# VHH binders against SET domain-containing protein 9 (SETD9), part 9

Target 1, 299 residues: SET domain-containing protein 9 (SETD9), of Homo sapiens (Human) (q8ne22)
Amino acid sequence: MPGRLLRGLWQRWRRYKYRFVPWIALNLSHNPRTLRYVPEESKDKVISDEDVLGTLLKVFQALFLNDFNKQSEILSMLPESVKSKYQDLLAVEHQGVKLLENRHQQQSTFKPEEILYKTLGFSVAQATSSLISAGKGVFVTKGLVPKGAVVSMYPGTVYQKYEPIFFQSIGNPFIFRCLDGVLIDGNDKGISKVVYRSCNGRDRLGPLKMSDSTWLTSEIHNPLAVGQYVNNCSNDRAANVCYQEFDVPAVFPIELKQYLPNIAYSYDKQSPLRCVVLVALRDINQGEELFSNYYTIVS

## First folded at step 22 (VHH)

Design k14 (from g4 with S56H)
Fold by ESMFold2, last read:
Structure k14 (fold): chain B 299 residues (1-299), chain A 120 residues (1-120)
Amino acid sequence: as target 1 above (299 residues)
Amino acid sequence: EVQLLESGGGEVQPGGSLRLSCAASGFDFSRYYISWYRQAPGKQREWVSEIYSGGHTRYAESVKGRFTISRDNAKNTLYLQMSSLRAEDTAVYYCAKQIYDSTGWPFQHWGQGTLVTVKP
């Protein structure tokens, strides 16, 4: 996998202006600070880790049920007690689908963003940013986001301290740095995309996917997984979301892992999978763009 | 062991008010969202409202503006203030906490419920 992509990166690094890597690093360090993250992690959390987990599981379960007609292979691999619980929950939904059978198509009732709205009371999606040169941004498309709500997830490959993140880091603006030095590469293109897909394939267990790869495509299955396109705050735009780090518990429904937009670079790590959620700092109205705070590591 | 005990139900006149309580124990109440559900006779149990550890709330459309959920973390108690009550609000009301089985599968732990009857 390294040959073609590495040649492209070498060509980029061999450009005349990249011969001055120390100058580039110093130029980046001269950027003015617009926001400083305070290093007292327990005091800075707007909601508990328990509620982050509860919220994600509620959304993921709703997404799974909405796609249930496509989940039969996954269900066959689950403990019978779990399979029975899904079948019990679907008895009402199948009756509802049967009620609409003669009036509607039987296969699909809702898109993922509609499920998000029904579950949390709001929806988000990426669109062209209100900032002229920023490219993509993330907007509240329906409903009101209350202060303290989990509004998005930062997708990408998770690198532990001392794991190699070499060519992926070159010119990559989507590297998120956790307070403890864990890195998340949220770039959905180039080498970053290839690495994520490789790790996803590595961890797959038959029909069971251990992470969400659809955030790399135009048809995402987890509508929260757009956090890499949330633009940073600036002098002109105050932050309305912040980042909260969240470690996935060792006991997590295997059929719902397909919605986690993160995957560990190293398969045999003893550390839990790190996720990062975006949490609303205030009520955010329909039509507003999300803007995040900036992280600084305190040495 | 998670325990939830609802109280405060009773008979009320149309347009009246009632305050439900849910005493919680067996878990760190302040760290978890807690919900209210209701079940009318012969109908499926339906979600009413929930409140998160950070304080934000959600409401079913049928109760928005009439019901207010709140919590007192010092007393480990969840509340539902109901006002402008209608005949359609007649139901057994349950508080619920999301819990997990041995696979991490999320489901609701229910209290015993408290009956609210809105008189004709």
Scores: ipSAE 0.742, ipTM 0.904, lowest interface PAE 1.0, mean pLDDT 81
Fold by ESMFold2, look of step 23:
Structure k14 (fold): chain B 299 residues (1-299), chain A 120 residues (1-120)
Amino acid sequence: as target 1 above (299 residues)
Amino acid sequence: EVQLLESGGGEVQPGGSLRLSCAASGFDFSRYYISWYRQAPGKQREWVSEIYSGGHTRYAESVKGRFTISRDNAKNTLYLQMSSLRAEDTAVYYCAKQIYDSTGWPFQHWGQGTLVTVKP
């Protein structure tokens, strides 16, 4: 005989499993088609690591230039060779903007999601999911996402396999498990938020931010950093994105690190910073919700 | 060393078609997005189109629907199929690959260019 409260508990478990869950969590869903299995040893990348890097640098540079008036402290710390490159880029932009100002009222700095649209031809944002009781989701808000494009990033604190995550992993639906055992804690609340902020403050070099902490706030500076709210696919919703692991090269423009929504738990310069991007498996139209094909399997 | 060699430029009448090629060498072509840019006399070089390793493409609004970018990874060749050509399409067309300096700062490695002239 079915109980009303038991159905409420099943909804809680179903919502919990729609995201990456801790290995010790039990999957109580009885729908045999709600789980999709993808072999964990699969390494079929849709887009090269080189093009992931190129895409991120293009977006991050555009975000930096858009917010240039607030970057003066950072610019003072950069080598003159780097500063002159930005001044050259801005000289072309300023010539056009000054002509418009002579004829029109000055326009404000664009919002980050508008910069994303201008740079990649699409934008994404979180909103209430189209799935019943799934909470938040991520939607294409402008433009068309072409197959193979980087569409989002999975934010959070990065733990090597041997590092202590106990305790944050209990009841935490935002743990992402990489193929090599690296974990990313994308929870923007509670102890997970405190840990990320502590690591961010630890790694800061004067005015130079070594990671993005704004994904924890309502004013997100990197609009790609919403991937923790992408729901898993189900029988009712086929996947349209996959996760792709990416290690940040040791040589990376220091002034652009402020847009990387990941930070290593341990201050150990021997391992590259792991990021995870979401990549489109097909063309995704404006208004569609993103659904991933990866999840943690509870065995 | 990265090498990019454009070809296929020439004179065409308005409304005509032309196919540009870019032969690439010195790098693993299949792993990198490659772009087309153009520069009209006396004007700044402007972005036209690009194609990524995953196959997706982007186009400047001024050429959307008229130009098609493609790549043949087996031949290390990038193409730009141009149709419905107009006088404003007259320019030197360049193939470009993103490369990095010692700080990781991204910049473009350019080919020599190929001239496209649209004349009545």
Scores: ipSAE 0.742, ipTM 0.904, lowest interface PAE 0.9, mean pLDDT 81
Fold by ESMFold2, last read:
Structure k14 (fold): chain B 299 residues (1-299), chain A 120 residues (1-120)
Amino acid sequence: as target 1 above (299 residues)
Amino acid sequence: EVQLLESGGGEVQPGGSLRLSCAASGFDFSRYYISWYRQAPGKQREWVSEIYSGGHTRYAESVKGRFTISRDNAKNTLYLQMSSLRAEDTAVYYCAKQIYDSTGWPFQHWGQGTLVTVKP
């Protein structure tokens, strides 16, 4: 009857608690919810964080060079060593296209989707889904996506655990939940759009954009930033992409941050910026729609 | 700190085969994609192929179906198996690793190169 009895009851509670876990899991399997949920199997990474970074920087640098004539204000704020390196890259490109000199005066840039194709060997875009009731989807529009390639990015405002995400979470199918409880709100409408733009303006440093806001518009500058429209797999449509979480390193080219389609809700320097990429689980042919092994659960 | 040493170049007849190697050191080889580039006489250096940490590969259209890139992470070695060689494949072949300056700006670290000559 003493305190030892209460500790014995606590141990029995722990045993019963573990035994009830499978029953709760079985009931949840019959009533899926709309919250994005990442299964434990997706914790295994197909591509290293170092290669995610390398791929994104390769694409972002190509996008920056393509738009170089519009980057003068940003370039004026960069160290001369960085400007010189871009000038060297442009000199190599000019030598490679001497014969087409007159075309440069009439067409100043390629579309971002073509830059993606030139850089990675494929391009993606949103279009009407092949699923009748799904609305939008994401398709490989050109080239072949090899297994393990970064094929898309999940855009949106990043919330740390316990940060206020009310109001946006109710009825919002674009909430992505990371394994550690970090949330990304990929909704490009309503209050979600307003919050993202507010955070983007907060972090802007003169002409330097600290995130990509163009995924909220009809003319996106980072063609990878369409991941919020990738539909879930089903019995009829096997998954061909998975999600991988990626933290942006503290040292990152400031002129390329304009292509990161994510921004932290709080002005907190303790946590790195979380990004989420979509990675191909198999070779994906031109014309195929992307389907993820991610499930959404509505809270 | 990063070191890349190519080997296996030589003279070969059209339609022949050759295997290039790149010994890597000074970094965790298994975590980084590594590329092959080539430079023909009088031309700019061009990308040929690359292999990622997850094992996926990419090839330039001019070599697809004829070249195979591979890696041995236990030996820190990158390979390029070249088959059905043509005169247009004559070049110095380089392996390359993307590296970063103090601002995070990405650029290529090159090896010394190995010469491949395919007789006309």
Scores: ipSAE 0.724, ipTM 0.893, lowest interface PAE 1.0, mean pLDDT 82
Fold by OpenDDE, look of step 22:
Structure k14 (fold): chain B 299 residues (1-299), chain A 120 residues (1-120)
Amino acid sequence: as target 1 above (299 residues)
Amino acid sequence: EVQLLESGGGEVQPGGSLRLSCAASGFDFSRYYISWYRQAPGKQREWVSEIYSGGHTRYAESVKGRFTISRDNAKNTLYLQMSSLRAEDTAVYYCAKQIYDSTGWPFQHWGQGTLVTVKP
C-alpha cells in the first residue's frame, strides 16, 4: 500500500516543469488552483525566443547608452565599428532632445527604472509584498504591462543538472528548477551570494563584466533583475506572470553582457547561458503586484 | 533572404484614414516583432509602432490613439490602420524587422517604403 502512494507522488513530481524548493512541493496538494497547466506542444513558451532576445537587447542597449559616460573602459575594448555605432545612436538621441527641449545639455543620467519605462512603457520595482509575511514583492511602478511582455528576469547562478548544488540548496527558497533540470540559485544572501560573486570575478575580462552582480546590492543596474522576489499566486490572487526559459545566443554583444543577471557555475563555453524571464499573462496595471505560478505542470 | 514590401500609401485629406500593409517573407513571421517607421521630408526616420509575437503592441506618443498596428500570421502580413490623419503624418512609411550582425548588434532590415501624403 505505501508503494502506490509513493509511485503516485513520484509521477506527480515528474509532471512538474518548474519547481521551486522541494519542500514547497509537499504543500502543493493543498492549493490546486495555484498550479499552471501547460500543453506539452507549447513547450511553455508564451513569447518567442526571438522576441525575448529583442526585448532584452533593447533594454540593455538603452541602459548602456544612459550610462555611456561610465563605459569608457569597456568602450576602449570594443572594435571601432561598434564604438561608431554607439556614437551614432547617441547623436540621434541628442538631436531628438534638442528639438524638444531648448534647455541645458546636462547629460542627465536617468534611473534604470526610468530607462525601462522609456523603453518598454512600464517599470517594475521591489517593494513590501501585499501578502502577509511574504516579505518582498515586485510591483508595476509605472505604466501598463501588456500581455505577453517580458516584465522581469530571474537572476542567479546557473547550475547544470550534473553540477553539485547541495550546500547552496539547504534552506534556500530561491532555487528555480528548469524543465531540463538546470537550476538557478536566485538567493542574494549567504553562500549563494558568495558563489555568484566568485563566478562573476572568474569570468571578468578586464573591464568587461560578463554578468550583472548589482542585483545583489541596493544599486541595481538592470531593473528587470528582480524576478526572484515575485511571489506565488494564491486562491485569492491569480498569477499574472509566468516563467519562461531562454538561452542566451552565442552571438551576444559583449558590452551588454554586464546586464545579464545570470552566470554559469562552471566555466563551460560550450553551453549556452540559461536565463529565465517572467512574461505577463494579462495586462497588468500600475500599482499591481506580480504573482507567478511556482509550479507548472506539463499536461 | 528577408524581404519586406510595403503598400497602401497614397494621398488623403486631413482627418482621413488609410491602411498600410507590409508583406513579409524569408523568415518565420510569427516569431518576430515587426515595426513601423516613418521618415518625413528633411527629417530623421522615427519609430511609429511595433507588434510582438505575443500580440502586444507599442506606439509612439505622436500616433497613440490614432494608429493601430496588427498582424496576420497566416498571411505573413503586417498592417497599420491610420485614422485622424494630420499633415504631420506625411512621410514615407517603412516596415522593419530587427536582425543581427556577426557581433550581435541589432539593426533594422527595411522595406522600400510607401508614401503617405496628408494634404487638403
Scores: ipSAE 0.846, ipTM 0.941, lowest interface PAE 0.6, mean pLDDT 88

Design k14 (from g4 with S56H)
Fold by OpenDDE, last read:
Structure k14 (fold): chain B 299 residues (1-299), chain A 120 residues (1-120)
Amino acid sequence: as target 1 above (299 residues)
Amino acid sequence: EVQLLESGGGEVQPGGSLRLSCAASGFDFSRYYISWYRQAPGKQREWVSEIYSGGHTRYAESVKGRFTISRDNAKNTLYLQMSSLRAEDTAVYYCAKQIYDSTGWPFQHWGQGTLVTVKP
């Protein structure tokens, strides 16, 4: 009996070591490719915050338009001016499709991945990793990811450095540590899931969802919200993406917050919501698995 | 104030080439993706290409392989090299920067545009 438990634990360890920060840190000497060298702190970001925001809004708006018929309750809460803007966008989209397909096709609801592809020229999804015993990985499913593109978001509950995460951190390979000490719990199971849902419920404003909780389910509405499953690079698997921190601006379309896969643990309106995106370090082809570097060294 | 000034338009024969420029001012040009749009007579404005702060580019399928978007951050200038021009490329070409209203709604700020006419 004890042997099976140990084997199970070992198997779990093998699966999670690729995401476990302490293990990565201890093995940095053996995995030099896990290090990213940046000459200046200001150049740490591959893409500007402005472009991160722009990219996310493009995707989120496209998702919103795609499932517009499901947004009736949210739309009822929005000013008429905003509703009108969406109607205008829909009209343009419909005309564009008509011109291309000569078909009065009813606005067909596409899968979120298809929307991503249409919007950014590529799509990503989680699948079984190519790494032995790593469990899940993230792959480019369609298209070419260009260097510098946002390819994913790291979902989860955001904790400030001073906030207690002791219970959530035990055996949790999905804790992401930001440079400033902010932590993101990207675990979609157990206590982490409960905490996220609780916070999500807390912040909900009637029909307005202030964060995406669908990443906790099998039906993901934000196809970018799979970043917690990106495995770390190795000597055999060079990093093709990096983590980049992003603070969500205070001014953000309220109807699009439903696609933000992050939520603050504490209800502190004064602190910006921290998000982490993954950005391509090179062109990534269809079928390739994403591998991240974790450590940035400023030289 | 954000300003975008397009130039370089003109008449060209089918199969010809043209280079458009867009001079940008009023913002940190290097931090923003910038786009080209075009509007043909009697048609809706359509997206053509965009270039991000990181340098990656995207193209509409209709111009892919024929157009090249580039930027010079030192000059705050966006370029569109057009080759193998077709009659269907006839349009007013616009530079665009995304800006946001007080609600965070994204919309495009446009220049005055520059006319490209492809005719035999």
Scores: ipSAE 0.888, ipTM 0.964, lowest interface PAE 0.5, mean pLDDT 89
Fold by ESMFold2, fold request of step 24:
Structure k14 (fold): chain B 299 residues (1-299), chain A 120 residues (1-120)
Amino acid sequence: as target 1 above (299 residues)
Amino acid sequence: EVQLLESGGGEVQPGGSLRLSCAASGFDFSRYYISWYRQAPGKQREWVSEIYSGGHTRYAESVKGRFTISRDNAKNTLYLQMSSLRAEDTAVYYCAKQIYDSTGWPFQHWGQGTLVTVKP
């Protein structure tokens, strides 16, 4: 029977259920609480898919150009006309700096989190959560995140609807379920890590990487790829980000695919690669932790 | 074809105000972020501000608190309200839209610009 203490315990269990309940690979469409598909995806989105793409490409371009001197092998795969655009862009950047110190800094590689700050006006990183019951969390480390900004990406192996994920779903709190039943396994440990690495190696084209595997390491090249550590909201912490699903368009710069922290489990060309971004629901100040309003209802 | 046409530039006293406009056509204006840039005489073109489809804005540190970017999606028009103008704000102001080449690589499409002159 319900009471003040019993309802408090029930609410606490419901909060933990979303984080600690293992994801089952068998995701039946006939469940009583099946996903409700939103009839107009653009109507319910905080930021357009066009601006999600534009933001990601702006960041990926900046990351690539920051590392330009070390991209020599990937440049050998590009046509001469494409190579010249990188050369011209780098020259324009140098022309915009007059001080000797600034010219020296242009010749030096910045850390990826500094590039994120220069590009979007903020940076994020994982750290110990402000909640005792949660392990890691994600924080705004520099700058201010405006409402509607893309702040992070949910990394991991992407499984289409009805593709088997047994096996990796046992005891795995990092399974993200998309509205249409697509799953993203954001676990950076164990068999999930091995599967992602295997798919990444499968899809490589010589020196060209078709996805980012560095989110699995201590040396992350895409600083947005920390979304698997964003904790769910609670009565103690209101949500300040939401998830927004995004399909990578067929025309996408091949040299920038190295920054996409997602890879399809099946090598199949019929479905676009699903990505998930986290979008700010309000202005988020420096030092604040990110909390999402993601909930999964199972039968 | 993407087209951007800036207007509203002119001569102004220090501390004064101006409102720039950018008329846009050839794309679905409401779905894309749009930016303002400026180029002072003898200097490189620099980013000033941008506004996203979701309504959020960003500003260069040099103009924060003095400039306000806005958009009117019904009129396909981008605005820049400039106040507390200083001599260093003298520049040709451009609106810009990110576009993509055949490989998907992002670059800027520029308008023709509008000159803002702040008297010394």
Scores: ipSAE 0.738, ipTM 0.910, lowest interface PAE 1.0, mean pLDDT 80
Fold by OpenDDE, look of step 23:
Structure k14 (fold): chain B 299 residues (1-299), chain A 120 residues (1-120)
Amino acid sequence: as target 1 above (299 residues)
Amino acid sequence: EVQLLESGGGEVQPGGSLRLSCAASGFDFSRYYISWYRQAPGKQREWVSEIYSGGHTRYAESVKGRFTISRDNAKNTLYLQMSSLRAEDTAVYYCAKQIYDSTGWPFQHWGQGTLVTVKP
């Protein structure tokens, strides 16, 4: 009887998809490839924070422009100087299209995945994992992901080290632990979903959304916000992406915050918003599933 | 202050090759992606290529397979190796670094540019 319970517990622990110390302790001997070793903290980052920021802003700006007709309320709150800049960008895009299509400027709204492809040269989406027990996975749907590219974001509520996450963590395989102890709850169901929505509502400034809650739905606005479904690597399937922490700078376009899939649990704005991006460790071809290391050990 | 200085432009025959350089200063060159743009006479400035801190690169479809972007972080220098040059490649080529204003709006800081002319 005790053996079945232990096996059940073990199976449950194996279902934890992300950086969880107890899982590592139990599975380290069986899955050595699930560990990423980094000799120095400074070397944990595959790309610079500046490049992460630049990449995100490129994508978010492209999304904003694509949905420009839906942004009227947000635009009304922005300074005229910022509005003018967006108008300039739109004008340039339309001129480029006119040169190519000689036809009627129907501002065709593209799907977010198409915008991602246009911006970064690849797209990603959720699908059924190639791993039988994993459920959902993330795949490159179009294009080639180059080594070093930001390929996804880990969405969720961000908890500081001292903030309570006890109830949300029970049986939650979508808790991501940062190196400094910050936790991100990427669960799109149950209490986690409620907490995220509550925080999202709290931080809303009229028409200005300060985070993306669409990752909780089937209609996602930020196509990168699927990182919680990236599965762990195995002995048979090497990791092709890694996690990288990123702090959103204080100066961030307010109109683009609507695409950030992370929100702080506490209102205390003294700490920068933590995001986690997934970065490609190698070139990833169209049709490939993303696999990450479960844990990074900094020695 | 961010400074970008392009060089290496000139006249070349169709099918020829040219290597452009951009000397960067005033920032930690190794931490930023850097881009090449070009502007042909009477046309809008267009993106050509970019290279990131991690070394990955992107190219416009019009130059893919013909141009190679690279960087030397020790020299704070960006390069664009151009091969199989065409008449349509005639343009002023600019090195660009993304910077941000006080609102966080991203915009490009440009060099003075270097002229590339492809003529028979």
Scores: ipSAE 0.868, ipTM 0.953, lowest interface PAE 0.5, mean pLDDT 88
Fold by OpenDDE, fold request of step 24:
Structure k14 (fold): chain B 299 residues (1-299), chain A 120 residues (1-120)
Amino acid sequence: as target 1 above (299 residues)
Amino acid sequence: EVQLLESGGGEVQPGGSLRLSCAASGFDFSRYYISWYRQAPGKQREWVSEIYSGGHTRYAESVKGRFTISRDNAKNTLYLQMSSLRAEDTAVYYCAKQIYDSTGWPFQHWGQGTLVTVKP
């Protein structure tokens, strides 16, 4: 009996070690590929915040348009000027499709991954990791991810440095630590899930969803919101993505907030919402698993 | 104020090459992805290519393998090298930068465009 328990614990550890910060830290010397070196002047950014924003808005807008018929309640809350803009976009899309397909095809709703592919030229999804006992990983499912592209988002509840995360952090391999001490709990289970949902409910403005909670389910609406399953690189598996912090601008289309997979633990309107995106360090081919460098060394 | 000025358009024979330029001003050029669009006579404006701050590029399928987008941040200039030009490539070519209104709605700021005519 004790042997099975120990084996189970060991197996869990084998899975957890790839995400356990202290273990990673202790093995940094043995795993140089787990480190990203960035010049201080680069502020640890592979791409600009502007491009991150632009990319996210492209994807979110495309998702919104794809599900436009399901957005009636949200649309009812939007100014007529914004509604009109969406109508214009839809009209353009329909004209483009008509030209290509000569078929009166009913506005077929595409899967979020397909929208991602259409928008960015690639798609990603979670699947069983190629790493033994790592559990889930994230793969490029279609297309080629170009170097410098936003490839994923790290979902979760965002905690400021001073906010308590003690209970949520215990045994939680999905805690991401930002450079400034901000924490993101990307766990889609247990207390973490409950906390996220609670915050999501708190921030909801009638029909307006102020964050994406679908990443907590099997039916994700934002296909980028799988970053918590990206495994750390190893000596055998070089990193092909890195984490990049991004603060959501105060001015953000309210109807598109429903796709933001992050929510602040505390309702503080004064602090920007922190997001973390994963950015490709090289071209990543279809079928490849994403591996991140966990630590950034500023040199 | 954001300004984009396209140049390099002209007449070219099928199979020929042309290089377009877009001079940008009024913003930190290096921080933004910049796009090329084109509008053929009687057709809607269509996306052609884009280049990001990190240097990665995307192309419409119709121009893939024939067009190359590049940028010179020091000169605040966007380029589009066009090769193997076809009659269907005849259009006014625009460079565009995404900007945002007060609601955060993204829209494109356009230059005046430069005409490319591919004819025998």
Scores: ipSAE 0.893, ipTM 0.965, lowest interface PAE 0.5, mean pLDDT 88

